# Ledger of designs, part 1: VH-VL binders against Radical S-adenosyl methionine domain-containing protein 1, mitochondrial (RSAD1)

No score or structure here was measured in a lab: all are predicted.

Target 1, 237 residues: Radical S-adenosyl methionine domain-containing protein 1, mitochondrial (RSAD1), of Bos taurus (Bovine) (a5d7b1r34to270)
Amino acid sequence: APGSQRAALYVHWPYCEKRCSYCNFNKYIPRGVDEAALRRCLVIEAQTLLRLSGVRRVESVFFGGGTPSLASPHTVAAVLEAVAQAAHLPADSEVTLEANPTSASGSRLAAFGAAGVNRLSIGLQSLDDTELQLLGRTHSARDALQTLAEAQRLFPGRVSVDLMLGLPAQQVGPWLRQLQGLLRCCDDHVSLYQLSLERGTTLFTQVQQGALPAPDPELAAEMYQEGRAVLREAGFR
Structure headers, positions and changes below count from the first letter of each chain, unless a header shows other numbers; antibody chains aren't numbered by Kabat.
F, E and O are the ipSAE of ESMFold2-Fast, ESMFold2 and OpenDDE, as the mean of both directions, binder to target and target to binder. V2 is 0.75 times the mean of E and O plus 0.25 times the DockQ between their complexes.
[cut] stands for letters that were removed.
The coordinates of atoms that the task and the answers printed are left out; those that the model quotes come from them. Centres of patches stay.

## First folded at step 1 (VH-VL)

Design a1 (framework fv_amivantamab_arm2)
Fold by ESMFold2-Fast, scan of step 1:
Structure a1 (fold): chain C 237 residues (1-237), chain A 125 residues (1-125), chain B 107 residues (1-107)
Amino acid sequence: as target 1 above (237 residues)
Amino acid sequence: QVQLVQSGAEVKKPGASVKVSCETSGYTFTSYGISWVRQAPGHGLEWMGWISAYNGNTNYAQKLQGRVTMTTDTSTSTAYMELRSLRSDDTAVYYCARDRYYYGSGSYTLYFDYWGQGTLVTVSS
Amino acid sequence: DIQMTQSPSSVSASVGDRVTITCRASQGISSWLAWFQHKPGKAPKLLIYAASSLQSGVPSRFSGSGSGTDFTLTISSLQPEDFATYYCQQANSFPLTFGQGTRLEIK
């Protein structure tokens, strides 16, 4: 019972810089007038949800969804303030923002820090430019590594990196090379995410049309198991 | 169970061609590449080249470029290696091996985790 | 091409001995090195991949170490079935290249 009044809050940002080939997000940020209206709506939604749920303490906040790093830092600040007004948000709560390398300049990352963000999840997804193109990413592997370096300077010890596995035609060995290369550049956390091939995405359509091979579940399982072993050997979680 | 089964021994005259087959089973053929490795009597292992079962892309050892052709037949999950203009120093045991490969511009390979039993090719006058 | 050099070319040992074989790459290959066991009349068998990862089904007395250019295969307590030729192989770039082999013989 007392535990039901505590929560981790997920704040969904529904907009992308462009539609990703593997996601269902097909909305784009309107011009500035709509950002102010969206900010107002997110504030009201957060306050209403917390009041109706009876949550008294928010132990963590996660800004995810489309591309949260496209949001104004002011919008992030407004949502966090709304949370703090509706429930207790401890000063040591983890406030994580998912950042896409194309929208996460050093100055922008610093502004998110000022707004209350104290942890970053960098959506690198891959260190292979061909895989990034397949995923519809607008950044190169080099751009992603530069963003990671900037994030680590601004949020030392509080940056996690997302790496995808199980992509069409992806093989265990080259993927393990990516993971090992990434571990040389990352000191804290690496999250491994398996591709979910969702109906209605560009990637799903390409696989159905035979333009791309279907992801192999056995290879994906092998990547996950071997990736976990590599992480343990390197001292990562 | 993963298996690679090669065609039988061949005896050829100098100048002839040989085509060795490698029939695979127990895994998704198009998800892996096939490398060909040979061993001449008294010599070590020599990599000859690889082929992607996904798209048919090949990469051949430079010393064999122009004499070797690697192909696949996805309907039978079989890889082939043809070596032309045979010389006595082509006498060797020829192996196919499953090689983890990567699509795209990187053309990566990894480790030979399963091997065929080998095919002895003897080139003699 | 990346040249792989093994030492020694041959080693004589007795059952129960600790055996060490080394492999050197002519340029950096990170951890992209595999070790194979080859017995007369049989296909080569993968023992170690990624320099130190033991292939499923391979006895724990086999271990690999190293990175960059210098690599080692160790057999901690030699068994009768371990007498064979051992090869290292770089998987970093094309063309794939093998060492010349190390023959492990009964002393």
Scores: ipSAE 0.000, ipTM 0.408, lowest interface PAE 15.8, mean pLDDT 79

Design a10 (framework fv_amivantamab_arm2)
Fold by ESMFold2-Fast, scan of step 1:
Structure a10 (fold): chain C 237 residues (1-237), chain A 125 residues (1-125), chain B 107 residues (1-107)
Amino acid sequence: as target 1 above (237 residues)
Amino acid sequence: QVQLVQSGAEVKKPGASVKVSCETSGYTFTSYGISWVRQAPGHGLEWMGWISAYNGNTNYAQKLQGRVTMTTDTSTSTAYMELRSLRSDDTAVYYCARVPTYYYVSGSYRGFDYWGQGTLVTVSS
Amino acid sequence: DIQMTQSPSSVSASVGDRVTITCRASQGISSWLAWFQHKPGKAPKLLIYAASSLQSGVPSRFSGSGSGTDFTLTISSLQPEDFATYYCQQANSFPYTFGQGTRLEIK
């Protein structure tokens, strides 16, 4: 059927630079990892999936998972070439890469662009250094904003930013000031994500052990409503 | 500029209580916790416990459990440590230090990044 | 409790020397280790956190290494202001514990 011939493709990158406290699929890149072998496996997997599913057209590609910006741009290029050989990948298809500020230098971002990436999703998560450290991020707020500026320069109009709410000890007023500050630096889409405590994460374990306060769902709902109002006033989608 | 300023030196008799204050400035008080550390003359550093400035939750060293109480006053951004039933071996310089209210992954944990100047407590007969 | 043992207990050195101090944990602590400098009459100062990360404002001659149970603090070219007592500290589990200290003295 025609409907079964069209798809969006999700490409999973299993490795993080460091273990993420809220990720439920965390892996370090161990010494001696053969990325050429991983690249071959991803290519074969993509080709096999497209062949078995009968997909004839791929309308979008999303590189997500752990920290896709740690991948070699050659691996990204190889996967996109494999997709284009097995199915039709239009030149105007959205090819999105999820990037962490700690592994997203300007030269790497430019290389991903050359490899076929045409949209970035920057996992900013917070502009508060304490919250960033809670989330296992090794960058400062200033480093994250610098990466955002560089991404906007290289991918004008095609950068989205992810901001979390409902973090342990987080308060509405300071978080709204954080959001308003971000909007002065952002020119595209902002996504608001509520923290959920997933079993198997470091964050879940810390809350369970009483080392962190449990997130308040009502406070998180208030943050979301107020944040959406701020976004509407500023004209963001 | 982050600063932690402690109350002045105290001289106490055995059996008395002492309450040391730690007034903070230059950061959001409720975003961090305070740990207390002491050093007796001729000895090394000894951790006493910590308190969350967010919700007042505490964790005390077992040796001091029942004799120590840690509290905070968010209106003045001040932490307090009270030690009761003082003994001569409680003679020490007492420090407060800033720590996160929650733990980080090991590669990014940065506790005890700012310290108070210390408070000498002398317990003598 | 996790016991932290430093070696040596004291070391004599001259300005310009390379000094190495070691710290051993009685059980695995990953990288939950910090190094502090302590001078008489002053509060301790954080030098290294997460075993190998240099605290802002600390001179680059200080470096930390190690993971698990064995850790090292190195001062690559000793300066007059570096004569002090140095402590390692674990934050892996309660109670937090410090090493006994290493006293760095003028030779």
Scores: ipSAE 0.000, ipTM 0.412, lowest interface PAE 17.0, mean pLDDT 78

Design a11 (framework fv_amivantamab_arm2)
Fold by ESMFold2-Fast, scan of step 1:
Structure a11 (fold): chain C 237 residues (1-237), chain A 124 residues (1-124), chain B 107 residues (1-107)
Amino acid sequence: as target 1 above (237 residues)
Amino acid sequence: QVQLVQSGAEVKKPGASVKVSCETSGYTFTSYGISWVRQAPGHGLEWMGWISAYNGNTNYAQKLQGRVTMTTDTSTSTAYMELRSLRSDDTAVYYCARAGRELWFGESYYFDYWGQGTLVTVSS
Amino acid sequence: DIQMTQSPSSVSASVGDRVTITCRASQGISSWLAWFQHKPGKAPKLLIYAASSLQSGVPSRFSGSGSGTDFTLTISSLQPEDFATYYCQQANSFPLTFGQGTRLEIK
């Protein structure tokens, strides 16, 4: 059947420990998640997608969505094995797992490595505790940095950190100071994500009600450009 | 030909520990896992835990958590099960069995080959 | 934990009979169920995996069916060597659990 010979695979983990204020996410973690059933579903979906699309080579795999670090390492391993059986998954392919600092203990991170994960994306989002609270995050900046240090030990050279820009009331100067502070504690890679206000989210509603100021797209563009300059000067990709 | 050979029978006092070995041959050791299953006299089969020979990941039955340790030695293709703080109700025949790397994915993820069993008697 | 309940606890049958043994899971396990034959003094023997797949070397008179919570092992024409205890086992999630066993005995 016609289709791509090469592809990147995104595996969506649909559950969060807490519903995020910036997420357009209507699912919560049910008490007693039946992960075995979800594992079987994800395996079947991966096999079916690869069969129907005609994909012969999977260049990379990304586990994202809600909170993939809540998933069992066995679920991650099962999906990767299904991909390897249905298509070619080279040994040097990037297999990235998105981890929430609240649910990413050192032992759990090590178990993901054993399951086939070879890169981590740590969702810090902000180093300002007030901004983390507004985003609905359950971790503190200090907790996030401790998780980052452990991730760097277990996945040397293979850890990226997510930092958001363009938050309501956020200013360029203070945000650049956050970025510079992060770079003193991070040697690997930093990804900059601009906030997008989606209809149906708590943040969108608060902005529409006037409880929070609307993000300024020109200010966000300035943050991105200045942030990229800081990263380049520090030797980051 | 796949073969799992267990160590010999043991007689222990309450409070002691026992370590049973399971030497494997006829397949690539690290491509599979090993489960341990026991059967007390007059009772049914009871799963104790699983270990991956690929990465050493383990999963133990909750009632044995803290008393059981499973390990592997890839240089000898041997799995081990140690049970501590033995009680009289630990008297059983202990089996090792070849399992998959993940027990719910494919044919190799079921208990297809078993050791001959090791009788462990715990008596005061 | 997933509780596995087998019925009946014992069956008396004659050579040539069709025998059925049932197994119920306390929650859905999809098709992640195996059947074992166990004889005194021997290790258990895998007969069926994934609810309905016959293990290599097992006679075709053995068959499995079912999904979700209700499963059946069938022996279509009982042979003398089939008198044994049979166990179901869920492979859906840890901890793995076995049924209490069904003893198949001579009438």
Scores: ipSAE 0.000, ipTM 0.394, lowest interface PAE 19.5, mean pLDDT 79

Design a12 (framework fv_amivantamab_arm2)
Fold by ESMFold2-Fast, scan of step 1:
Structure a12 (fold): chain C 237 residues (1-237), chain A 126 residues (1-126), chain B 107 residues (1-107)
Amino acid sequence: as target 1 above (237 residues)
Amino acid sequence: QVQLVQSGAEVKKPGASVKVSCETSGYTFTSYGISWVRQAPGHGLEWMGWISAYNGNTNYAQKLQGRVTMTTDTSTSTAYMELRSLRSDDTAVYYCARDYTRYEYGSGVYTPFDYWGQGTLVTVSS
Amino acid sequence: DIQMTQSPSSVSASVGDRVTITCRASQGISSWLAWFQHKPGKAPKLLIYAASSLQSGVPSRFSGSGSGTDFTLTISSLQPEDFATYYCQQANSFPLTFGQGTRLEIK
C-alpha cells in the first residue's frame, strides 16, 4: 500500500519500455539489449519507485518478466546497490532471479550469486522436447535438468522449478509421467503453472489460426489437482 | 572453461570437398548455435553460415548455397562444415564461433561470437 | 544484404592516442552491431556487442556507441597491444555481414 514501511520489489527484465521508452526491437534478435542504458534505466526506476512510495525497508527482490538470466550480473548488482541506497535491504532478504536453462551456465549462476542473488527460479516448463519446441525453448529436457542440478549445487535449498500444464494437445497421463520424472531429479520446490495465451505471441497466433488446438481448461484443472496430489505424496511443497 | 577446437590444416585440389570439425566443451552444446567465418589471404572476415545445435536449423550465405553443408553431432558436442566443389578462391582460414540459436519467437540468448576456434587453414591449389 | 562500411580503412596512431573507428550500415540495424579485434595468427576477439555493451574481460578504454545506421568504436588511450585490425558486424538479419576492416598501425 501507499505509505507502507515494508515492501517487495519486482524488477522487470529485459526491457525498460515504460520508463525509458528506448526498447529496441529487432525481428531476428529481439532479446538483444543496450545493457548500459538498460542498467541506468532500471537503477533510476528502482530509486524513483522507492522514493515515491515512501518504502523504508525492502523484504524481497524478484527479477522476472522476460528472461532475467540474460542480464549481466553487473546490472543485477547495480539494481541491488540502488535499492540498498534508497531503502534498507536486509542481508537476509530474499533476492530471486528467474533463470532460463539456455542462459544459466554454472559460471553465470555463480556470478549472479556474487552479485547478491540468493534464490533461483528455474523455468523448465516441460520435460518433453516436443512441448519445449512448441514453447519456443532452445534447450532440451536433458540440458534443462543438467542446469537444475548445477543450480541446486550452487544454491542448495534455494532453487524452485517451474513446470507448465495446460499446453495445446497436452493430456493428463503423459503430463503426470513428466512430473514424476522431474521429481526424481528435484529435491526442493516445484511450482505448477497453467499456460496463459497472451496476445502478441507466436503461440497465441498459432492457436487463433487453427495451427494448434486451444488448451482445454478442464484438462488443465485435472492436471493441477492430480499434480498437487503427486507432489504431496512425494513430500514436495 | 569454454573451448572450441578445430581440425587441422587441409590441402585440396580444385573440385574436391573439405570437411572441417569444431569440437566444443565447457558449455551446454545444444543451447547455442555455431557460425562459420572465413578469411581469405589479404581479405576481411566473411560469414558463411550458421547452425543451431538445438534443432539443426541452418542459414547459409547465398554465395555458398548449394556448396556448403553444416551439421552437428550432439553426442560429441561437435559441429561440422563441409564445403564442396572447391575453387582456388576458397583458400582461407576457416573459423567456427559460438553464436545465437534461439527461435525468432522467445527471448533467447544473443551470444555474438564470444568464443572462437583457433582456425583451420584450407589451401586449394592445382 | 546489409552492407557494412568502415571508415577509415587504416589509421596510424601512437600509444596514448584516442582512436575512433566508424561503421555505417546500408539500412537500419537498431543496436545489433558487434565489434571484433583481429590479430595475425589468432582468432578474432569480441570486444563489444549490442553496439555499446563491453564484453567481459575487455579493457574499459574500449567503448561503442550508435544506433540505426551509424556506429563508433573508440579507444580512449591506445596501448601497444591494441594495434590490430578491427571489424564491425551486423546481427540484425541473415546473412550476417562484416565491415571490410580497419587496420590500426603504429605511427
Scores: ipSAE 0.000, ipTM 0.387, lowest interface PAE 20.2, mean pLDDT 78

Design a2 (framework fv_amivantamab_arm2)
Fold by ESMFold2-Fast, scan of step 1:
Structure a2 (fold): chain C 237 residues (1-237), chain A 125 residues (1-125), chain B 107 residues (1-107)
Amino acid sequence: as target 1 above (237 residues)
Amino acid sequence: QVQLVQSGAEVKKPGASVKVSCETSGYTFTSYGISWVRQAPGHGLEWMGWISAYNGNTNYAQKLQGRVTMTTDTSTSTAYMELRSLRSDDTAVYYCARGLYYDFWSGTYRAFDIWGQGTLVTVSS
Amino acid sequence: DIQMTQSPSSVSASVGDRVTITCRASQGISSWLAWFQHKPGKAPKLLIYAASSLQSGVPSRFSGSGSGTDFTLTISSLQPEDFATYYCQQANSFPYTFGQGTRLEIK
């Protein structure tokens, strides 16, 4: 349509603190990572893509991928500055950072805010410590909830929490209890997403070798439907 | 009150190593990076490198890569800078400085807002 | 590396004078520039950050302006304690780089 071309920008952070069991290929942060070089690459990529695409206005920026909360706030600031140089980035643009509870201290979250981040997506995934271990997560449910409380203090009304469903051996009742417990601690947004068991992952290999039961797609569908009903009843979107 | 206090002056022979400390107080140590800056007699300020007190990530000036190591000790809120294979042109006053950091409340960065008093390192035979 | 060039290398002035020092970056650095005052025997002192923001405790006679590649530090009414060397510094990317310095001398 006539008018300014609008876009959402996705910035990919390629490293994880630990390889997730459900991730296909996420890199660990190796010793000696040159973040200054990676920052320069991300800046150049953002500038080049925006110039080549003819984008006039960037409505939103999303830092995702492995574990963007492991990035230096300086890297986030540099990318946002590059975007603002190449296109119009309004002051009210939504700038979201995916945060892993393990790497998201209050001081670090505040530094991301100062760098230009104005919304957080907290990768909680589960409130069951056994499920977190199965997913290869480094945080406990208790630690994750403490991080969520701090995030909500620093970004009131601007925090989304991710909760996973459809895990091997996961049952509807216990999972709904997790969701209900989370809603007592979360003040705004909850995103539900289903585990995709992809070839090449640790979870896929364990299921194929019989070490874990296969996820049940019908139970996953039931969890999603009932979870949506719980969210609707509680006034969440 | 926020303070950075450095170790005392040192005299070293060429080929030796020196390790300068920077003890911090009055703020949350892990919330700020520490940069090291030196000034040789009659010369300007030269940035040597930066270390994150949060995760230990470092970035060193290329000309010093392989000779410098920056570390932190969170239990004592202290940063260290070790320079190896010293030569006469390493004679300088060495400073630690807090920063770069992003101030959430003002929405901007603060670059090197608090400095140590300086440590004179003299390299001579 | 981003090169920072200051002008002039030295300036002679009298108390009460308006003094302007310029700093040019070899590439765009947005507003990621700081100004420092350095006196013999003392650590450098931050005056201005983010190109134009006055550091707490710094006298209002100091001001900074500019963006991109061209920056200025202005001292509106020079005082005896202002005779020093002044440095600009970019914080846009590693390695952080300083200008060569501008020596402000008594006339």
Scores: ipSAE 0.000, ipTM 0.404, lowest interface PAE 17.7, mean pLDDT 79

Design a3 (framework fv_amivantamab_arm2)
Fold by ESMFold2-Fast, scan of step 1:
Structure a3 (fold): chain C 237 residues (1-237), chain A 125 residues (1-125), chain B 107 residues (1-107)
Amino acid sequence: as target 1 above (237 residues)
Amino acid sequence: QVQLVQSGAEVKKPGASVKVSCETSGYTFTSYGISWVRQAPGHGLEWMGWISAYNGNTNYAQKLQGRVTMTTDTSTSTAYMELRSLRSDDTAVYYCARDTYTVYGSGRYIYFDYWGQGTLVTVSS
Amino acid sequence: DIQMTQSPSSVSASVGDRVTITCRASQGISSWLAWFQHKPGKAPKLLIYAASSLQSGVPSRFSGSGSGTDFTLTISSLQPEDFATYYCQQANSFPLTFGQGTRLEIK
């Protein structure tokens, strides 16, 4: 028979500090969110999923969704404890947390590390302040780079950055210059994500009303292809 | 195949120290913690403490605090438990056991899935 | 410290019998309880973890149930190799604590 069944677990955090213009999440962090109840729900969901799926070994855990860096480190620890109890979670497993620069101070990042997180995915999205405002981000490019530097200090070799492409009015040349600038500051991993314009978002409404041009799929495809070439030349995957 | 192999039986005088080893194989040593559990003749199981093979963090039973030290040697995949100032009521079979949770910040949800064969420590005058 | 109390202290049974052993925690421990089988001269063997999850390699005649403070280990059809002492253990908080054991004896 083959070895033990192995899996990657995705833990969805449903809340954002502020709804991003491109997010398809319809939940914000309301005043009075009951995190203890949410923690119990996430624990039960993890245990139930692992029990029903028959998974014996969890090789990676990813905390994503809205803004997982707004979660209490206690909630992250409780979920990891539940996973380790229901299946084998090796100490060398990748436990990744998506972090928004506005909620990822050095002390919070260190607390997530203490809770069991050993890898960070920093949602920079753009190095252009105008693009960040278009996306509804509450951080500047400078703030994001400062957070990246602190994350790299606390999690050396284990920080990934996310960069978006295909934004309204975005052009290939300027975007490639952003990517090249980012590669001077990031030595681990860069993820390229194409904007998905979802119905019900602020960006969708602005495009529909003519306040912003529609994203161009042809330019987005060109950005992705050229971006991959830049990453390849720099030795990134 | 997971195995935990302990050092041999010891006979000690009151006031002496004993150091029991637990050599592990068949798994990634740093992915699990090691607990130590003892059983005195005619008594039940008593938890002594826990050590993370990942970062060396320990948690000791209050009754033994100050007398017990747990360590690991990653190069040999071996855990150690040293008990000092031995008394006659420390006579027991001492077990090492692998536990399933070693992520730092957690120590509450520990289950012992594999055990060493036990080491009899006799303390008598 | 969380005190674990087992009942009965001993039980006599015959091969084929359904045997039930109970364990009570002095405070709520959710589902964080394990059951062990212990035979003289051998190391304890994990049977059940998280109150109801069967350890790999353990026969399906063993089952666990309960939550909060009251827990039960059941052996649905007792086999000759099942005569042993059984211990419950709370995994909720340090220090980890065991019940005093239930000795299962041949009738």
Scores: ipSAE 0.000, ipTM 0.388, lowest interface PAE 18.9, mean pLDDT 79

Design a4 (framework fv_amivantamab_arm2)
Fold by ESMFold2-Fast, scan of step 1:
Structure a4 (fold): chain C 237 residues (1-237), chain A 124 residues (1-124), chain B 107 residues (1-107)
Amino acid sequence: as target 1 above (237 residues)
Amino acid sequence: QVQLVQSGAEVKKPGASVKVSCETSGYTFTSYGISWVRQAPGHGLEWMGWISAYNGNTNYAQKLQGRVTMTTDTSTSTAYMELRSLRSDDTAVYYCARVGYSYGWTLRYYMDVWGQGTLVTVSS
Amino acid sequence: DIQMTQSPSSVSASVGDRVTITCRASQGISSWLAWFQHKPGKAPKLLIYAASSLQSGVPSRFSGSGSGTDFTLTISSLQPEDFATYYCQQANSFPYTFGQGTRLEIK
């Protein structure tokens, strides 16, 4: 019976261009990545998982984790080919790739499309350069918005954007202004993520040392509620 | 062509209120905000505040908070700025200017189109 | 609030001269800076946005440069219509703030 179910597949990319200050994953900046070996590993893992689970039909594939847009499009293609060999991967399956603006040039995004990706999740996180620096991001807000425009051109109606709230020193008014500005540039879907200040992160250490103020949970709740209202008014999910 | 047309000059006594209008045309009103900027004789440009034509959210310069109110009328694509408890040092040319919601990477997020200005004279 | 300081406060120049005006922010504003031209009896006119992008319809003799805290407006070959007061303005965060202005006067 298990072998006849519809399934979603999560493919984890373990590398980041830079360790995110809010992430509590052991993500390494590649010192020397043998991508051929990693590609082989991901292919074997996908095939093994599908074989052991008995899954016959895969409705969706999600490339997430560190910075999947850092991966070679060949690696993405190889994994999708492995999935198609082990189970039925219909043409209408959603294949989503998480993209960091720093590693998601227009030519690279087009190559992911050619490899089988048909939906993008853009990790914008903020439209404020100081906030992006605090989060350990390598892109500027300006560069991220250019990447978003190109992504929407290449994947019309199939681009989601991630925006964070609840950062240290962040205020409701300026954050809502970021969200409203984003909605002028975003055609499909916006996801709001509240910062969780986790022990073991650079951000947690800076707050503990008094270098940054502690996030205000009431302000974060207000941001989320008002952000949801703005999204509903604009017809976003 | 994008245009912002402001109401005419006003002469007010100290303690009175003034309401300046800014009628817009040639673009989608709710896609931009409106900033108000003034210039007193012999002084530089001073930003007074901003209003979102999208949802009516405002941000006012701290020194004017409590005396200024900015509003919009979407049905007429018009923005308004009301300044209360007028003083002689409020004598200035008041401008409205189109501005985006984000502190922007593109022209649309800067004060790219301005009204012609409204002279407000506060005299005893 | 972010304080914007312009230098010089005034400059005298002749037609054909290269003129440079500088603007300093009290904290980092990335490239989120605009330059305006203001003439008596007229509304301010946007010349440069995002520190270095030329506004449509503005002559190519105007250029902007800089990032972070230090910015420059350059007029490569001054024309009679360029005599005006110039303002920088940060667009990084509310409240928006202007420099005090630089008066460009005929020599």
Scores: ipSAE 0.000, ipTM 0.395, lowest interface PAE 18.7, mean pLDDT 79

